# Ledger of designs, part 30: VH-VL binders against Small ribosomal subunit protein mS42

Target 1, 220 residues: Small ribosomal subunit protein mS42, of Schizosaccharomyces pombe (o74379)
Amino acid sequence: MSFQQRFARALDVGYKNFLSKDAVRNIFAYDNHLRGLVQKECKIHQTPYRVPSDLMVQSASDPARANLFNYSSQLVNHDFFFSGLISPERPSADADLGAINLKPGIDASFGSFGELKSQMVDVGNSVFGDGWLWLVYSPEKSLFSLLCTYNASNAFLWGTGFPKFRTNAIVPLLCVNLWQYAYLDDYGLNGKKMYITKWWDMINWTVVNNRFQATRIESL
Below, E stands for the ipSAE of ESMFold2; O stands for the ipSAE of OpenDDE; V2 stands for 0.75 times the mean of E and O plus 0.25 times the DockQ between their complexes.

## First folded at step 14 (VH-VL; framework fv_lacutamab)

Design x4 (from w1 with light chain S91T; at its last look DockQ between E and O 0.87; V2 from the best seeds 0.77)
Fold by OpenDDE, look of step 14:
Structure x4 (fold): chain C 220 residues (1-220), chain A 120 residues (1-120), chain B 107 residues (1-107)
Amino acid sequence: as target 1 above (220 residues)
Amino acid sequence: QIQLVQSGSELKKPGASVKVSCKASGYTFTSYYMNWVRQAPGQGLEWIGWINTNTGNPTYAEDFKGRFVFSLDTSVSTAYLQISSLKAEDTAVYFCARDFRYSYGAFDIWGQGTTVTVSS
Amino acid sequence: DIQMTQSPSFLSASVGDRVTITCRASQSISSYLAWYQQKPGQPPKLLIYAASSLQSGVPDRFSGSGSGTDYTLTISSLQAEDVAVYYCQQTYRTPWTFGGGTKVEIK
């Protein structure tokens, strides 16, 4: 299922036991708002409109284009977040099949999936303010780790500072949105921990595995 | 039908060795970790360890390191548990069990069990 | 190792009764808990995984709940075929550990 199909379906039914239709609607309304802002910034900077990922990379090294970077980066993060979720009505068994290939690395890095969950829930809940929590893979170290970014920053450009120095030091595999708008509607101001807990069950481990395997193939 | 079929009952003397087999059918053998669990007479369940059926890499609980050895024959979708230097306390029913829901690690398919009796 | 304390060890109830079994972990296990049913002469059967997810084919009279360290298995209406020993298992951290079991009988 494509991202657009999942998006459409999510608007119709929500994510069972995770996000209501209304919550999903509000999140994607914000996404549309960001798209409009990106377009506005493109006009200001006389930059042709491109996909958010390209705009993010192009604006990352230019302080004068900070708004363009932030808006485009947030769109990239948003897409990455939702594309990592199971379909609203997808059986959980299929999504979990991908986890088998991740198990050795997860066990080595965190001890177990249970421990990984616990750490992500605790770290995510401890984050003050808006941001993102990432599971990343280091091909060099052959280890998984957690990374927290703030506001619209992401793990894709982490450590590179500028597009010119793309070091594949880390590869993002999944993330959870820690912005208030992501969980406030269904969980309230004090519901962040529960939000992350429920999110864990919505992870599409097949997608995560595909992202993981893609990195390994490139190394062969 | 998805199933695990184990070898028959074993009667051994102390100091001997036993090898229990667990044959899988109805699913892709190398796509699921295989666990081993034992149950002494009238007692509860004890997790012995698991083996990665794709790589053959075993993991043992601390209490079972040394005399317990996991192995595979992927050509016949079979996992093996070998116990050496058998002791009376090894008397138990031994189960193989398939991992299910890898992210949570439950066992959804079990063998019927193999009774190993160690007696002088 | 994570210790699993299961209670009660023995339970006798009538057909149709609501039955509850509890399992307490020595530390938080973040819902990484499974419930099994074992009948005499048979291997364990998976009932519940991830603390509250019902395994396919299991009657809906079985349910799991709990969080942190405390978990419960509930049989909403006990049936004659439910006579068995029930085990909880934590899969949060290796080694996997089981509760001591609860023997359920019909009066």
Scores: ipSAE 0.809, ipTM 0.911, lowest interface PAE 0.6, mean pLDDT 92
Fold by ESMFold2, look of step 14:
Structure x4 (fold): chain C 220 residues (1-220), chain A 120 residues (1-120), chain B 107 residues (1-107)
Amino acid sequence: as target 1 above (220 residues)
Amino acid sequence: QIQLVQSGSELKKPGASVKVSCKASGYTFTSYYMNWVRQAPGQGLEWIGWINTNTGNPTYAEDFKGRFVFSLDTSVSTAYLQISSLKAEDTAVYFCARDFRYSYGAFDIWGQGTTVTVSS
Amino acid sequence: DIQMTQSPSFLSASVGDRVTITCRASQSISSYLAWYQQKPGQPPKLLIYAASSLQSGVPDRFSGSGSGTDYTLTISSLQAEDVAVYYCQQTYRTPWTFGGGTKVEIK
């Protein structure tokens, strides 16, 4: 199922209290544009077309293919971001229940969910330029932390430990898109803080917990 | 039917102990933190603390550390509040309350309350 | 500790009146605020969580608003059954603290 098909309801009605349908359609149009650029870069570099995550990994260590990395990484980030939101297609009363398993670690790392929210809003609003803000987990430290990546960079390849070193690597659990195209349409130049604040209410904590639990099982 | 049913009211002398029970039904007990709140006569509500019903790990407000002890029996979906060395100022209604929406915290289900009266 | 200052402590209004209760936190609590209604002889009942989200089964004449340190519970048209004590509670940082309460009566 294509990225557009997986989020068809969001394209139709948007995310209530967060992103209008027009803003969602603009983001997805950019996603489609990036997919075209990936195909062009694959042709230029004689790289067989594959899913964006494979292309991201293949191009990460090759400065000559920096464009391929940037485009494919941004596609991976888009998927992770939207997959972490409460779906307008299937809203669930259980979306917050996943937070119970996260709460001890969140409390230990940040003090509370409220303090995590404050930190994400403050750090995200202070980012100069375009980028992504991530909640990540370190299995070795047993701690959650925030990670800011600029432009199309991401947390999946942080420390070059992508999937080979998952046990001792930073594990991304959640991200928010801080590029202007994500928030300008609905929130304006002065509205990034409000955008991040509204995003907080849309987090599907069951998805975040599933991501957290999956890494714990792999570590055993 | 989701509900919390607490044990009956208690009349105690200073220095005694009391153990209030809170039995949950209609939901998965270990999926929701249990909180304890008291309401002294003529006063408002005061948070005593919570217990993680999955791990048994309690957290107490500073004024309640020492004499107030939370415990669980997950086999019967029951939380307990034990108060030792009772004082007259412990006279209050004691509530258990289920925490829901953990990302924001709020008590959506409350027990009916247990009146503890400490008098010599 | 975060202190919650609730005002007024008492109000009397007619059926149909718009009623406003305020709650001020001693520091920003980022909308980590709940409102409860307590009728005589009953436990508190959750009305509003996350400052503005209406709990299921609560009449839509109740609404919450505010941000930062200042929060408001509004009853758009007071009914006879709304006679109760109302409490705010912050859930931003432990210890979780309640406001002092607002007793609402019909004139």
Scores: ipSAE 0.666, ipTM 0.862, lowest interface PAE 1.8, mean pLDDT 89
ESMFold2 (binder alone), look of step 14: mean pLDDT 93; pTM 0.952

Design x5 (from w1 with heavy chain R101K; at its last look DockQ between E and O 0.85; V2 from the best seeds 0.00; counts 0 for: pae E 2.6 > 2)
Fold by ESMFold2, look of step 14:
Structure x5 (fold): chain C 220 residues (1-220), chain A 120 residues (1-120), chain B 107 residues (1-107)
Amino acid sequence: as target 1 above (220 residues)
Amino acid sequence: QIQLVQSGSELKKPGASVKVSCKASGYTFTSYYMNWVRQAPGQGLEWIGWINTNTGNPTYAEDFKGRFVFSLDTSVSTAYLQISSLKAEDTAVYFCARDFKYSYGAFDIWGQGTTVTVSS
Amino acid sequence: DIQMTQSPSFLSASVGDRVTITCRASQSISSYLAWYQQKPGQPPKLLIYAASSLQSGVPDRFSGSGSGTDYTLTISSLQAEDVAVYYCQQSYRTPWTFGGGTKVEIK
């Protein structure tokens, strides 16, 4: 099912109390434009088309294909962001239930869900320029933390550097889009704080928990 | 129908112990933390703590550490509050309450309350 | 600990009146606030969570607003059945704490 098909109801009615249908349509128009750019870059560089996540990985260490990386990474980030929201197509009354498994780790890492919210709002609002804010988990440290990435950078490849003694593996669980196109229509230039605040209430904690459970390797 | 049913009222002397039960029905007991709240006669509400119904790990407000003990019997979907060395100031209605919105911490279902009276 | 200061402690109003109850936290609680109604001989009943989200089955004459340290519960048109004590509760940082309560009566 295509990206637009998976979110057809959101395109029709938006996300109540968060993003209007016009804002959603603008983001998806940009997403579709990026998909066209990916196809063009694949042709230019004679790279066989694959799903955006594969193209992102393949192009990450190739400066000649920086455009392909940026476009494909942003598509991956869009998917991760929207997939983590409570969906208008099949709203779940149980979206918060996944939080019960996350609560001990969130409390240990941040003090509380409330303190996590405050930190995400404060850190996200302090990002100068376009980028993404991530909740990530470190299996080695058994701790959650926040990560900012600039422009189309992402948390999926963060910490995959060459010297292992300087590389920390992290697992992204949740992100919020801090690019101006995500919030300008509904919130204005000075509304980033309110946008992140409203986004908090739209998090599907069951999706976040599913992502967390898929990364557990607790018994060695 | 989601319901919390507590044990009946108790009349105790100072120094005694009491154990209040809270039986859950109509939902998956281990999916929701259980909280305990008390209300002294003519007074407001005071949070005692919660118990993680998944793990059995309790958390107590500082003023309630020691004499107040939470426990579970998951086989009968029941949470317990035990208070030892009862004092007259422990006279109150004791409520259990379910936390339904973990990311915000709100109590959507409350037991009917158990009155504990401590008098000589 | 976060102290919750609720005002007024007592309020008397006529049926149909707009009623506003306020709750001030000793520090910012980022909308981690709930409102409860308690009638005599009954447990508290959840009205509002997350500062402004109406609980299922609660009449829409009840609403919540506020941010930071200052929050309000509003009853847009008071009804005879709304005679109760109202409590706010923060869930930003343990221990969870309640306001002192507001007793609402009909004139």
Scores: ipSAE 0.552, ipTM 0.817, lowest interface PAE 2.6, mean pLDDT 89
Fold by OpenDDE, look of step 14:
Structure x5 (fold): chain C 220 residues (1-220), chain A 120 residues (1-120), chain B 107 residues (1-107)
Amino acid sequence: as target 1 above (220 residues)
Amino acid sequence: QIQLVQSGSELKKPGASVKVSCKASGYTFTSYYMNWVRQAPGQGLEWIGWINTNTGNPTYAEDFKGRFVFSLDTSVSTAYLQISSLKAEDTAVYFCARDFKYSYGAFDIWGQGTTVTVSS
Amino acid sequence: DIQMTQSPSFLSASVGDRVTITCRASQSISSYLAWYQQKPGQPPKLLIYAASSLQSGVPDRFSGSGSGTDYTLTISSLQAEDVAVYYCQQSYRTPWTFGGGTKVEIK
């Protein structure tokens, strides 16, 4: 199933045991709002409208385009977040199959999947304010690690640095949305920890593995 | 049908070696870790270790390092457990078990077990 | 190593009874717990994974709950075919460890 199909399906059924239809609608409504804001900023800066990922990269080093960057980056993060989830209906167990290729590295880096989960839940819950928590891979170190970004900042630009100086030090593999709008509808103000806990069960490890394998192919 | 079929019962003398086989069918052998678990008579379950069926890399629990060796023959979708220098306390039923839920480490498919008896 | 303390070791109940088995970890295992059923002469059978997720094909009279260090397996209505030894297993940190088992019998 394509992301677009999953997105459409999520609007109809929600994510079982994770996000209700109403919560999903609210999140996607915000996404649409951001898209409108991106368009507005493009007009202000006389920049042709492009996909958010391109706009994000183009505006990252320009303080005058801070709004364009933030809106575009948030869209990229939002897309990356949802793309890493299993089907809203969880019809298949195949989503876990990708974990076998990740297991050696995850074990080496965190000790186990359980320890990784525990750390992501604890770190995510401890974050004050809006942001994102990422699992990233370092090809140079051959290790996985956690990265927390605030507001609309992301691991893509953090890992590669500024466009004029890209190191490709880290590769994002998955992330969880820590913005309040992501969990308030279903979990409430004190439900952040439970939200992240439930999110873990929704991770598509096949997608994560594909992202991981892509880094290895480039090294060959 | 997804299943694991193990080799038959073994009777060995102390100091001897035994090799138990576990043949997989009905699924892609190299896509799942294979675990080994033993159960002494009337006792509980003990995790021995696992092997990455794709890379062949084994991991052993501390108590089982040395005399216990995991191996593979991927051409016939078979995992092996070899125990050397057998002792009476090695008497147990040995199970192979597929690690299906990788993120949670649960074993969904089990072999029928192989009884290894060590007696003088 | 993480120690798993399972209780009771033995349980006798009537058909239709609600049965509860508990498992306590020596440290938090963050819901990385599985429950198995083992009948005489058979290998263990997976019932519950991730503390509360029912394995495919398992009757819904089985359920798992808990968090942190304390977990519970519940059989809402005990059946004759449920006579077995039940084990909990933590998969939070290697080595994987099992509870001591609970033998369930029918009165």
Scores: ipSAE 0.443, ipTM 0.794, lowest interface PAE 1.3, mean pLDDT 91
ESMFold2 (binder alone), look of step 14: mean pLDDT 95; pTM 0.961

## First folded at step 15 (VH-VL; framework fv_lacutamab)

Design y1 (from v4 with light chain S91T; at its last look DockQ between E and O 0.73; V2 from the best seeds 0.00; counts 0 for: pae E 2.4 > 2)
Fold by OpenDDE, look of step 15:
Structure y1 (fold): chain C 220 residues (1-220), chain A 120 residues (1-120), chain B 107 residues (1-107)
Amino acid sequence: as target 1 above (220 residues)
Amino acid sequence: QIQLVQSGSELKKPGASVKVSCKASGYTFTSYYMNWVRQAPGQGLEWIGWINTNTGNPTYAEDFKGRFVFSLDTSVSTAYLQISSLKAEDTAVYFCARDFRYSYGAFDIWGQGTTVTVSS
Amino acid sequence: DIQMTQSPSFLSASVGDRVTITCRASQSISSYLAWYQQKPGQPPKLLIYAASSLQSGVPDRFSGSGSGTDYTLTISSLQAEDVAVYYCQQTYRTPYTFGGGTKVEIK
């Protein structure tokens, strides 16, 4: 199933109290554009077209493939971001049920969900330029933390061993898009803080929990 | 119907112990944290703490550490509050309340309350 | 601990009136605020969570607003059945703390 197919409803109606359908359509248009660019880069580098995640990993350590990396990485980030949202018509309360298994760790790491929210909003708002803010989990430390990446970089790079930077230390659980195109249409130039604040209420904690649980299983 | 049913009123002497029960029905007991709140006569609400109904791990407000103990019997979907070394100041209505939303921590379902009176 | 200051302590109004109750936190609580209604002899009832989200089954004449440290519960048209004590609660961090309550009566 294609990215657009997976999020067909969002394209039709947007996310209530978060992103208008027009904003979503614009973001997805950019996503499609990136996909086209990935295909072009694949041809240039004589690399078979694969899913963005594979292409990202393959190109991450090659300066000559920087464009391929950036485009593919951004697609991965887009997918991860939208996959972590509740459906446009799903009640937020239902999505919150997934947070039960996260609560002990979040409390231990940040003090509370409230404090986590506050930190994510503040840190996200303080980021200058384009990037992503992540909630990540460290299986070794059994702690959650925030990670900020710039441009198209992502937290997945920290989990996949680069020859020079082997950090299997973190697993991404959720992220928020801090690129201007993500929020400018609905929130304007000074609306970044509000954007992140509204995003918080759109988090699908069931999805986050599934990601968290998957990490725990792999560590066993 | 989703509900919390608490045990009946208690009259105790200072220094005694009391154990209040809160039985849950209509939902998965182990999927929601259980909170305890007290209300002294004519006073406001005071949060005592919560217990993770899945793990049994309790968290207490500082003022309630020591004499207040949360426990569970998951086989009967029941949470318990035990108060030892009762004092006159412990006279209050005690409520159990279910966490509705973990990310925001609101209490959507409440027990009917248990009156605990401590008198010499 | 986060202190919650609720005002007024007492409010008397007529049926149909717009009623406003305010809750101020000693620090920012980032919308981690709930409103409860308590009638005599009953447990509290959840009205609003996350500062502005209406609990299922609650009449839409109830609404919550605010951000940072200042929050408001509004009853757009007070009804006879709304006679109760109302409490705000912060759930931003433990220990959870409640406001002192507002007793609402009908003239």
Scores: ipSAE 0.849, ipTM 0.928, lowest interface PAE 0.6, mean pLDDT 93
Fold by ESMFold2, look of step 15:
Structure y1 (fold): chain C 220 residues (1-220), chain A 120 residues (1-120), chain B 107 residues (1-107)
Amino acid sequence: as target 1 above (220 residues)
Amino acid sequence: QIQLVQSGSELKKPGASVKVSCKASGYTFTSYYMNWVRQAPGQGLEWIGWINTNTGNPTYAEDFKGRFVFSLDTSVSTAYLQISSLKAEDTAVYFCARDFRYSYGAFDIWGQGTTVTVSS
Amino acid sequence: DIQMTQSPSFLSASVGDRVTITCRASQSISSYLAWYQQKPGQPPKLLIYAASSLQSGVPDRFSGSGSGTDYTLTISSLQAEDVAVYYCQQTYRTPYTFGGGTKVEIK
């Protein structure tokens, strides 16, 4: 089903205590605009249209198609970001059980979930310009860490575990959108820190754990 | 009904040992860390430590390392606190408590407490 | 270790009064704070987690606020059944430490 259909409830009511429905609708309107730009870039470069993740990989090493990379990468990032949130479509009454499996590694890498939160808030608020903050895992080092990316990043592709046939140094598990369009409507220019703080409470740790467990199975 | 049921009160002499049990019911035991907290008569609460019920890995507060040992029997959804070389100062109520929100931490379900009295 | 300083140690108030209890951490704990109520002969009962989130089944006259090092538990209108000792606890990093407690009584 389409990206809009997968998040229909969020478009209707927003994310309580995090993003209003109007903010969500504005982000998705931009997402739809980017989809139009991807189609134009495919036509310009005579590139057959494919899903954004394929187009992102295909264009990553080609400076002539930098626009196609930028637009498709943002579409992939939007999907990853929203898919990692506790969703109004599928709320849960139970505790965030996925975090129990992550806790030993998080404690070893950052000291605690509280210290991870502090680092994500501080690092995210320090990102100059537009970009993304990621929690990533290195199977080789058995270590979690933070990664900042600016609007486009070639190293970013290798961290997503895509394409599968390549060796990945890092695997992204979680991201937060730090572009102004994500937080300006509800938080204002001076509200970036509060936006990241509120985002922390919306993380679906079961999704993060599923992403982590898939990595561990393949690394063994 | 989610609950933690602890073993009964213990009267011990100095130098003895005691093993307090904490049996969980109504939830998946291995999905929640188990914490141990003590409260001496007329005193506040002290965190002793936790045990990862999935891996069996314990963490102890510094003052409790050595004589205090956590263990599990996951087949009966039970956590244990063993205290060796008991001292009069170990006289307290000992609670087990479930941590229900790992991204923040909070003890939402507590056992009823086990009173351990150490006297000669 | 993070020390938690709770104030006051004792509080006497009338039914219907607004009651506030404060808790100060020796360093920033980023809202990693819980509040518990303990009545005589009973285990502690969770009231508030994450500094301000109300636990299920707790009356909405209880609320939590604060950030950084300074946190407050508020009972907007004290009831007779609220007579208890109240404890804060930080869960930012181990060892998890509690405040010294606040005994609340009806005068």
Scores: ipSAE 0.584, ipTM 0.836, lowest interface PAE 2.4, mean pLDDT 88
ESMFold2 (binder alone), look of step 15: mean pLDDT 94; pTM 0.959

